# VHH binders against q9y6x5: the designs that were tried, part 348

Target 1, 379 residues: q9y6x5
Amino acid sequence: LPPKLLLVSFDGFRADYLKNYEFPHLQNFIKEGVLVEHVKNVFITKTFPNHYSIVTGLYEESHGIVANSMYDAVTKKHFSDSNDKDPFWWNEAVPIWVTNQLQENRSSAAAMWPGTDVPIHDTISSYFMNYNSSVSFEERLNNITMWLNNSNPPVTFATLYWEEPDASGHKYGPEDKENMSRVLKKIDDLIGDLVQRLKMLGLWENLNVIITSDHGMTQCSQDRLINLDSCIDHSYYTLIDLSPVAAILPKINRTEVYNKLKNCSPHMNVYLKEDIPNRFYYQHNDRIQPIILVADEGWTIVLNESSQKLGDHGYDNSLPSMHPFLAAHGPAFHKGYKHSTINIVDIYPMMCHILGLKPHPNNGTFGHTKCLLVDQWCI

## First folded at step 16 (VHH)

Design ga95 (framework vhh_7uia_1)
Fold by ESMFold2-Fast, scan of step 16:
Structure ga95 (fold): chain B 379 residues (1-379), chain A 124 residues (1-124)
Amino acid sequence: as target 1 above (379 residues)
Amino acid sequence: QLQLVETGGGLVKPGGSLRLSCVVSGFTFSSYAMAWVRQAPGKELEWVSSISGTGGSTYYEDSVKGRFTISTDNAKNTLYLQMSSLKPEDTAVYYCARVQYVYHSGTWIPFDYWGQGTQVTVSS
């Protein structure tokens, strides 16, 4: 029988929350499995880009989901909440559920993971839920486990996405210990529910489960705002994305727009596309705009207005505050092993190995995750 | 005809022991995971324990770990729950159930067939 894998994401789960709060259910999961303390995500440290990097093993410039708001200069298309289901945006890569289904006699199942309700290369997840934030964790869990138990061909790859603690991280900020403690306790209880459901179904010791996240969260403030309107008039550019990474499409000469922005704030770096640091791997895609503004950690870019966000993400991926963690349990994984750091693009080739799939060319390095796996030699 | 028949319930004092049995007919017993689920008066259904079709893997709700043992005899098509160190909180109707999702009353539920239930009462 083919191996099975359930990939779970809790959006915005900052790695150091594990050190500052109690997680009895997650700690029990880790005790009998593996923990990677920090996952270095891709730049921009945003939800859609990093969720797609997890399932493709590619940097954003390679998979094409370069932000949560995008403009494609070649086709003149705009990416937004109203058209995130257009396959055009997702077709620059092949996610693992598509590869899984193209192998003989396998199905995939998805509860809300970004991209799974979109046909990518004419292939949609075998079982999926259309994205709806109002659907409870319990309903998502019930559907995913029903599909894992009842499908022919068998579901071998399943995904489950949950919006917290990201939504509360934005609302309260990660330094609000009272509110974040309440939110994180609820998440730990959901992890307990997930483990109990798999035990109830007789699946727990035979299913590989990965719990991870796409990014962390940093504290923002009304005292840390960068007002673009103080630097440049709206008539000079089209704004494609605002904060904390602004994507600027000039309406006039690019050099003139750059000169108006380059000294606007000591808390923001301004890059012409070709000058974006190579370490970001954020240059080689038509959806990356001619000028990119990168705010310093905790600073918010605004248009002559206040910000409602007390927490945010999207910042430099070298920042520990932007890093999630990875925990895993199952027959493929060692028990009680801790690892310091992997790259988020390394998750994809590891998952392909577990499922016996041939990975598409990717930016991950299998060697970085081999110490987690029972069938590999750790050096 | 698919049938699950439970026996072994009764009245027992705290600290006592009972063994529940469930005889199964009408399907290939070793092809399904089996479970024990209980319901205390006025409370919701609570999963207690599950066992794989081969009997090789067993799972327990935290409150019963170390006190209850689930087992199967595939030659007799019988599921057992050995209960020890019983507490008043264990008082409930205990159901034998087959682990298989079924659509019922607008939702999917993880148990498609149930026994009639057997009453376990733990009191002085």
Scores: ipSAE 0.555, ipTM 0.858, lowest interface PAE 2.1, mean pLDDT 92

Design ga96 (framework vhh_7uia_1)
Fold by ESMFold2-Fast, scan of step 16:
Structure ga96 (fold): chain B 379 residues (1-379), chain A 124 residues (1-124)
Amino acid sequence: as target 1 above (379 residues)
Amino acid sequence: QLQLVETGGGLVKPGGSLRLSCVVSGFTFSSYAMAWVRQAPGKELEWVSSISGHGGSTYYEDSVKGRFTISTDNAKNTLYLQMSSLKPEDTAVYYCARVQYVYHSGTWIPFDYWGQGTQVTVSS
């Protein structure tokens, strides 16, 4: 009987929320499972890049989803996360659901995880839902559990994505205790619903479940804006992505554009592509633009306008505010074990091990997750 | 041909006990998770308890945990619900159900076959 894994993401769930708010259902989940307190995500700390890193084990420069808005200079194609289904953007890596379907005679199922409604290397998730933010968590859960229960070949890998607390984090900011308390309580209730559904179906003790997220959230302010229009005219460049990491494609000499931007704000770092810090692993891909601007935590890059966002992410991945957590329960995992930190790219080889799949070459280190697993020695 | 038949309901006083039985025929009993669900008059169906195939893992709704015990006898193709410390709010028609998704009335539901139900009345 093949092992099964359900991977659940709550978008924008900052690790620090676990210490500042009460999660009775999540704490019951963790009590009989494992908790990783911080997951160090990849740069840039955005939704599409980090969700694809979780399922490929690759840095963004390697898997090719380098931002939520991208331009490829070789092919002249433009990407937006809002309904761009061109496989071109996703084909630089092989996500775990594709490997699951191709290595084994097994099925994969997906409820809204980024990339699962796109054929990648001519392979689409066996069961999937086209992305629609209006579909309730309950409908996503009902479909995913029906597919886990009712499929031939059996669904062995399933994903479930939910947009909160990211949407509310942007709207209210993470320091709005009243609104964030309400939002996070609702998420904890959804975790309770998930556990109860799996118990109802007789699956709870035999299914591996991972609950994680792609990034955190930091507080922004109208007092912390960087206006690009004060430093450079729009005629000199094409803007590929804006904030908090701006991707600049020069229309004139690159050095002239760089010189206009480099002293624009004390709260923004300006990099020529070849000067991007090595620790970001954000350089070796044609979709990374010739000039990248990186705002300091809590600062927003704008074009002669105010920002409506009270919270944001995309900042330096060394910032604890950008880190999510990982919790897991099931036959593959120890019970009552806490671990301090893993890298987000380490999740992929761990999941491959649980499913008995041969991982594609990746940037993760299996040794970092060994102590979470019952069948491993963690010396 | 496929049948689920419940027995064992009745009238009991608060604090009393009952054992419900469900005899199944027409399928390989151990291949499915099985559940008990209940419906009080004018209320929605409420899941009570489930047992995984081969009588492995047991699960309970919070309000019955510690008071009810689900079990199986695979040789007899029979599902049981042992109920103790019964309360007036446990008054309902109890159904045994096979855990398998089916498309019904415009949606997927997690139970494809049900018994006729057995009435449990807890009165003071």
Scores: ipSAE 0.609, ipTM 0.878, lowest interface PAE 2.0, mean pLDDT 92

Design ga97 (framework vhh_7uia_1)
Fold by ESMFold2-Fast, scan of step 16:
Structure ga97 (fold): chain B 379 residues (1-379), chain A 124 residues (1-124)
Amino acid sequence: as target 1 above (379 residues)
Amino acid sequence: QLQLVETGGGLVKPGGSLRLSCVVSGFTFSSYAMAWVRQAPGKELEWVSSISGQGGSTYYEDSVKGRFTISTDNAKNTLYLQMSSLKPEDTAVYYCARVQYVYHSGTWIPFDYWGQGTQVTVSS
């Protein structure tokens, strides 16, 4: 039977957490597998965009999930968390579970990964759970492992998503050592449960497992707010997304809106769409608004209100605080190998290689991940 | 007819050894992973060890690693658990189980068939 891969994401798991907290279960996983210390994610460093980049190998401007809140000027559609089931938003790319199902009659399984409860190009994950944050990690794991064991045609690609440590990172901030220590210990215990379940089922040595995340987290403060209302009146624009990257749709002349914003705060950069730095790969999509505001690390853009977030993400993808890690174990991977950095878009072509799938055109470079794989020359 | 029958339990002193056997009928080992699961008095079920369906890969709970050895004899359709350096905390009823998900009482469980169990008591 074909190779199998389980892709696990712990949302908001900053790479530096590995150095500042103890993870006995994760360290045992890494000891017999591989670790990539930093994964350079795509801009903006938000959940939906980066999760879709992992499974498509594309920059946000190419796959079309450019933010957690979006507006499409051509169709006049609005995207928010409550209406993410419209295939329109997801159809600009082909995620790996779709490719997996269309090549050689294989099945895919999904526990809550963004996009897996949506039909994309008329194809939905063979087995999936509708998104519900109240469903326990154990129930997600039970479903995934049952589907991996009991499917015909066989499940060869499975995904598992967990909301922590992102939810607690927002609530407490990454500098709250007491609360973050408790949360991260629980995550390590969940990793231990995952490994134990796979061993119990006789799957551990024959299943490829990737543990990764979409972004990191940085400390925010009530002392680091940018009040957009002090810069510009609401009558001049429509707000599509707020913080830390604000998406501005002008109701008047774009130049006039830009001039009101450009010098308003020393702690944000204001870009006309065509002036967004090329290194962001965040320009060539209709869902990217005419003016983008990018707050400096740890600064929150607000509308004449205080922010309840003590931690946030979405900032410049060059910031180490925004970087997750990647760990992997299984027959495709070396044992005890450490690698410094890969790009998040590199994960997709690596996964296609492991599964024997032909990747769709993508922005990843397979050469960046070769040293992780036993069947490849490192040089 | 599908059956799992455990034997080999008994009373042993701390530091002693014991071998459990499970004879299975009605299916082939190559189709299923097999496991040993134990339950101490008043405690939850604890997974102890598994062996893959091809009999190649073995797995152990951390507390028994290096002390217990799981193996199969395919010609006899028999699963073994060789236990050494036994501790009082190893006292439990040991069950042989076939690894396959089944829906039971509102939940999916990873074992569809179990043996009767065999009692292992470790005390002086």
Scores: ipSAE 0.424, ipTM 0.794, lowest interface PAE 3.6, mean pLDDT 91

Design ga98 (framework vhh_7uia_1)
Fold by ESMFold2-Fast, scan of step 16:
Structure ga98 (fold): chain B 379 residues (1-379), chain A 124 residues (1-124)
Amino acid sequence: as target 1 above (379 residues)
Amino acid sequence: QLQLVETGGGLVKPGGSLRLSCVVSGFTFSSYAMAWVRQAPGKELEWVSSISGSGSSTYYEDSVKGRFTISTDNAKNTLYLQMSSLKPEDTAVYYCARVQYVYHSGTWIPFDYWGQGTQVTVSS
């Protein structure tokens, strides 16, 4: 029988939440599985880019989802984070559910994972839910487990996405221990519900389950704002994305726009596209704008107004506050093993190995995840 | 002709034991996971225990773990629930159920067939 894998994401689950809050259900999951304490995500540390990196094993410049808001200079198309289903944006890579369906002639199932309600290379997840944030975790879990239990050809790869703790992280900030404690306890209870549902269905010991996230969260403040309007007039540029990484499309000479921005704030780095640090792997794509502004951790870029966000993400991917974790359980994984760090792009080749799929060329290194797997030796 | 018939319920004192039996007919028993589900008066249906179709994996709700044992006899097409150290809060109607999703009343539910139930009452 083919191996099966369920990939679960809790958006914005900062790695160090595991050390600062109690997770009895997640800790029970981990004690009989594996934990990777930090996952170094891709830049920019945003939802759509990192979710697509998990399932393609590619940096953003390679898979083409370079932000939650994008402009493509070649085609002059605009992408918004509100349910844009144009395959154009997603077609620069092949996500694992497409590979699963085409290489092995098996089914894939998806409950709200970014990109799964879009036909990519003319292939859409065999079973999917159109994105709708109002759909409960229970309904998503019910659909995904029904598809895992009742499918022909069999569902071998399934995804489940949940918007918390990201929404609450933005609203309260990660330093609000009282509110974050309540939110994270609810998430732990949902993990308990997931495990109980799989046990009820007789699936738990034979299903590989990965629980991970796309990024972390850092505390913001009204005392840490960068007002672009104090440095440059709107007539000089088109704003493609704002905070904490601003994407600037000049309407006039690029050098003139750069000179107006370069000394705007001591808490923001201003890069011409060719000067973006190589370590970001954020340069070689037409959707990356000619000038990129990167705010320092906890600083918010604004247009002559206050920000209501008490928490945010998108910052430098070297920051531990931007890192999620990865936990896994199932026949492919060791029991009771802890690993310090992997790269988020390493998840894709590991999942391909578990499912017996040939990975597309990718930026991940299978060797980084070998110690997690029972059929591999890490020396 | 597909039937699940539960027996073995009754009145028992706290700390006592009962063995529930579910005789199955009309399908290949070992091809499906099987479950015990209970419902106390005025409460929602609660999953109690499951056994995989192969019989190699057993699962329990936390409140019954260590006290209840699920098992099968494939030759007799029978599912059992051995209950020990019974508590007043175990009082419920117990149903044997086949694990297979079915569409019912606008939603998918994880049990397609289950019997009439058997009453378990734990009181002094």
Scores: ipSAE 0.659, ipTM 0.898, lowest interface PAE 1.7, mean pLDDT 92

Design ga99 (framework vhh_7uia_1)
Fold by ESMFold2-Fast, scan of step 16:
Structure ga99 (fold): chain B 379 residues (1-379), chain A 124 residues (1-124)
Amino acid sequence: as target 1 above (379 residues)
Amino acid sequence: QLQLVETGGGLVKPGGSLRLSCVVSGFTFSSYAMAWVRQAPGKELEWVSSISGSGDSTYYEDSVKGRFTISTDNAKNTLYLQMSSLKPEDTAVYYCARVQYVYHSGTWIPFDYWGQGTQVTVSS
């Protein structure tokens, strides 16, 4: 009987929410499992890039999903996260569900995880749901547990994605204690429902479950706006992505566009592609534009307009506000163990080990997650 | 033909004990997780307990944990629910159910077969 793993993501779950709010169901999960208090995500700290990094173990420049909105200068294709099912965007890496299906006679199942409704290297998740934000958590959980319990070949890897607390973090901001308390309590109740459903179905003690997230959230304000239209006329460039990391494709020579932008605001850094800090691992891909603007934490880049967002993410991945957490429970994991920090790219080789899969070359380090696992020596 | 037959219900006083039995036929018993679900008068179905097909993993709803014990006898194709420290709130019809998703009346449900049920009444 092969090992089974369910990977669950609550989008935008900032790590320090765990210390500032009550999570009785999540704390019961952690008590009999493991907690990684901070996960250092990849730059840029956005949904599609980080979700693909979790399942590939690669930096964005290596897996090719470099933003939620992209332009490929070589092929002249445009990507939108809401409607683009073109395998071209996803084919620069091999996600774990593809490896799971190809190395063994095993199936994969997916409820809304980014990329799972797209054929990647001519392989699509064995069971999947086409992305639709209107589908309830209960319906996603029902489908995933049905597939885990009733499939032949057996489903050994399953993913479950939920849009909160990201949507509410954007609307209210992470410092709105009243609204965020309500939202986070609802998420904790969903975690309780997940555990109860797995127990009802006889799956709980034999299933490895990872609960994690792709990024955090920081407070924004109408007092912290960078108006790009005051820096440069829009006729000089094509805007590929806006905020908090702007991707600029010059219509005239790059140096002239750079010179108009470089001293426009003290609250953003302007980089020529080759000058992007090495620590970001955000340079070596055709989908990274010739000029990148990086706003300081809590600052929003706008086009002569106000922003309705009270919270945002995408900022420097060294910022603790951008970090999620990871909790896990199951036969592969120790009980009652806390670990301080791992890199988000470390999750992939750990999951490959749990499933008995040979990982594709990746940027993760298996040694960073050894202390979480019962079958590993931890010094 | 699949059949699930529950027995062992009855009237008990608060704090009492009762053992429910469910004899199954027509399928390989050890290949399916089995569950007990209950329905109190005028209320929705409530999952009570489940046991894996191997018989080794057991799960309970929080309100019955420590008071109820689910078990199987694979040689007899029988599922049991040993109930102790019974409370008036445990009054319900108890159904033995096979855990298997099925599409029924426009929805997916986690149980494809269950029996006629057995009545448990806890009163002084």
Scores: ipSAE 0.266, ipTM 0.717, lowest interface PAE 5.5, mean pLDDT 91

Design gb1 (framework vhh_surovatamig_d1)
Fold by ESMFold2-Fast, scan of step 16:
Structure gb1 (fold): chain B 379 residues (1-379), chain A 125 residues (1-125)
Amino acid sequence: as target 1 above (379 residues)
Amino acid sequence: EVQLVESGGGLVQPGGSLRLSCAASGFTFSDYAMSWVRQAPGKGLEWVATIKQSGSEKDYVDSVKGRFTISRDNAKKSLYLQMNSLRAEDTAVYYCAAKYRYWEAFYLPRSYDYRGQGTLVTVSS
């Protein structure tokens, strides 16, 4: 009887893929649900930061996952994908599964959403899978649906994460129509499998399902490289993150490092931390380094080497190429409604409303998502 | 302490074969996707091949497809690269590299969590 929500992410699903490729299963899902054509994500437009923003409703400077590679200047700790299970990195926010478990007699379930295999504020998802990219979509779906049907207290919030089309977007670039067509058709088939499985198990009519993504993808090239070694020697700084947003920790005076970098390339902006544009909401956190380099769309920062990435993300969040979409179906959502744009931080307060949870303070605006919901008036 | 130790490099004539090995320690090998990255003299780092945690999913740079085979043995905590039909342009220091999350990062050689010290492969007549 309590409302249930399944949140699904296909990593790196650029919004305009919906207009350039055929998605028969996704279009059937949307026909009886809602579509938000563009979701304006948070800066930097990377996987871990944006996945955590979806479930906390916070900008990166507020939730603390500011990149996929981080250094905390106060504690001297280093974060990477391989060292992501230290709760320290995740404890600056309370994700929705923690709130779901603490406010009522409810459970959460997770198939590999970033952070769900970590105890955050001493609370880990009730059911979860440790991250392993070799585990099939089918196995993730089998576990999620089993937990949705067979848990006490009941699973009311479930998450499912899938690495494609991001991996193929990096390998082929989004402009490779032949390879991307193949990849995106497989994604659409997985969406068909998801819907079929939920129908077979009697979940479809009473389950709210959100399908979204964390960011888009843009075309890169060997002709668009910024060689950092041409401007500054390794002895002057420690590199915390490289591309397309480089995080620089100076080993010498900050102003000297800045002066060596500021004219390095016409295709890169160099910011002292306090000069980072306010619109990024990327300044007020000890994990944001003293100097940040931001490459222009499609440019890759390298260290005297080539890049074999034909696609990338992390760029300015105002770029449409960086935007994902959101589609949803279920008893909470209108049928056949299309909305143009929301902010990615707006998803959290919407999900809290659907689940009857009191949201933690957040940067989202519930009013932006009201038009999607049957029990609300647009404002 | 994380350690990746490459071996099996050496001098070989064009058309010859070599098998590279990488022994891993200090981390849970089976949780990591593994790659081979190379650096030719006077050139930058180049990604060569990747194998996912289970060993079933593999990927290669176009220039080595059909010639090189990547494999792993999770019980032995070892990564391998079988190199056949070697060419002069395959001359490089070959590095074993490890990545915990996301397939995406394999195509940028500096994005790896761990990298070994390398083993030299010289293809010369």
Scores: ipSAE 0.469, ipTM 0.770, lowest interface PAE 3.2, mean pLDDT 92

Design gb10 (framework vhh_surovatamig_d1)
Fold by ESMFold2-Fast, scan of step 16:
Structure gb10 (fold): chain B 379 residues (1-379), chain A 125 residues (1-125)
Amino acid sequence: as target 1 above (379 residues)
Amino acid sequence: EVQLVESGGGLVQPGGSLRLSCAASGFTFSDYAMSWVRQAPGKGLEWVATIKQSGSEKDYVDSVKGRFTISRDNAKKSLYLQMNSLRAEDTAVYYCAAKYRYWEAFYTPRSYDYRGQGTLVTVSS
């Protein structure tokens, strides 16, 4: 029987939540599986970019989803103009569900994962749900498990996305122990429901399950704002993205805009595109704007306004607060193994190996994840 | 062309009530989460309330909890805000706003796909 894999994402699940809160169901999952304590995500540490990096194994400059708000300088297109459904934005990479369908006579299934409701290289997930944030976790799980059990050709790769704890992390901030405890307990209960549903349907013993996230969360404050309007008139530039990484398209000379911004705040770095640090792998794409501003952790860039976010992400990917975790269980994985750190781009080649797929060229390193797998020797 | 048209604003005394309405056209209303965003005189945009596509999931800024109720009618393509126990600090232009996908927090008013022209609510004695 071909190997099967279910990839689950809880948006904004900061890695150290596992150490600060109780997760009885997730702990039982980990006890009989593997845990990667930190996953170093890609820059910028935002939802769409990192979800696409998980399924392509590519840095953002390579897969083309470089932010949640984008402008392409060559085609003059804006990302939001088509409700994110224009294949143009997604076609710079081949996500794993497309590879799964094209290399093998297999099906893919998707419940809300970013990009799965878009035909990419003229291929859409065999089974999918159109995005709707009102659809319950239970309904998403019911559809995924039905497709995993009843499909011909067989569904071998399935994805499931859930918006929490990101939404609550933004509203309350990660330091609000009372509210975050309640939210995280509910997520743990959903993990318990997922495991019980798979057991009830006879899928648990033969299914590989990965539970991960795209990024973490850091505490923000009304006392940590950077007001761009205090430094530059908005008539000098077009704003493509604002916070915590601002994407600036100059309407006048680029050097003049840069000079107005470079000393705007001690809590923000201002980069000309060619000066963006190489370690970010955030330079070689037409959707990366001529000037990029990067706020320090916990600082919010605003335009003469307040911010209601008590938590945010998008910051430097070296920050532990931006890191998610990865837990996995199934026939491909060791039992009771703990690993310290992998890169988020390493998940893709690992998943390809589990499914028996030839990965497209990618930025991941299979060696970083081989110690998680029963069929690999690690050192 | 996408249009969001707010109505129901006006002058009201402290402790009074108003019901705001928003009529949507030019997009599939039932596919969007809907919010009310306000701007007080001389202040920036402030998120007030969100209702998800189904109409059962709602969220509010703390200052209006228990006083304001957001609701929607997908068949009529309409969004509502019932405002009770109004206070002077509720004085603002109220905008309805539409968001297709959770890619930025609802508390970032600039992240919305569409926003209406606004309706003025003035709370004064």
Scores: ipSAE 0.744, ipTM 0.888, lowest interface PAE 1.5, mean pLDDT 93

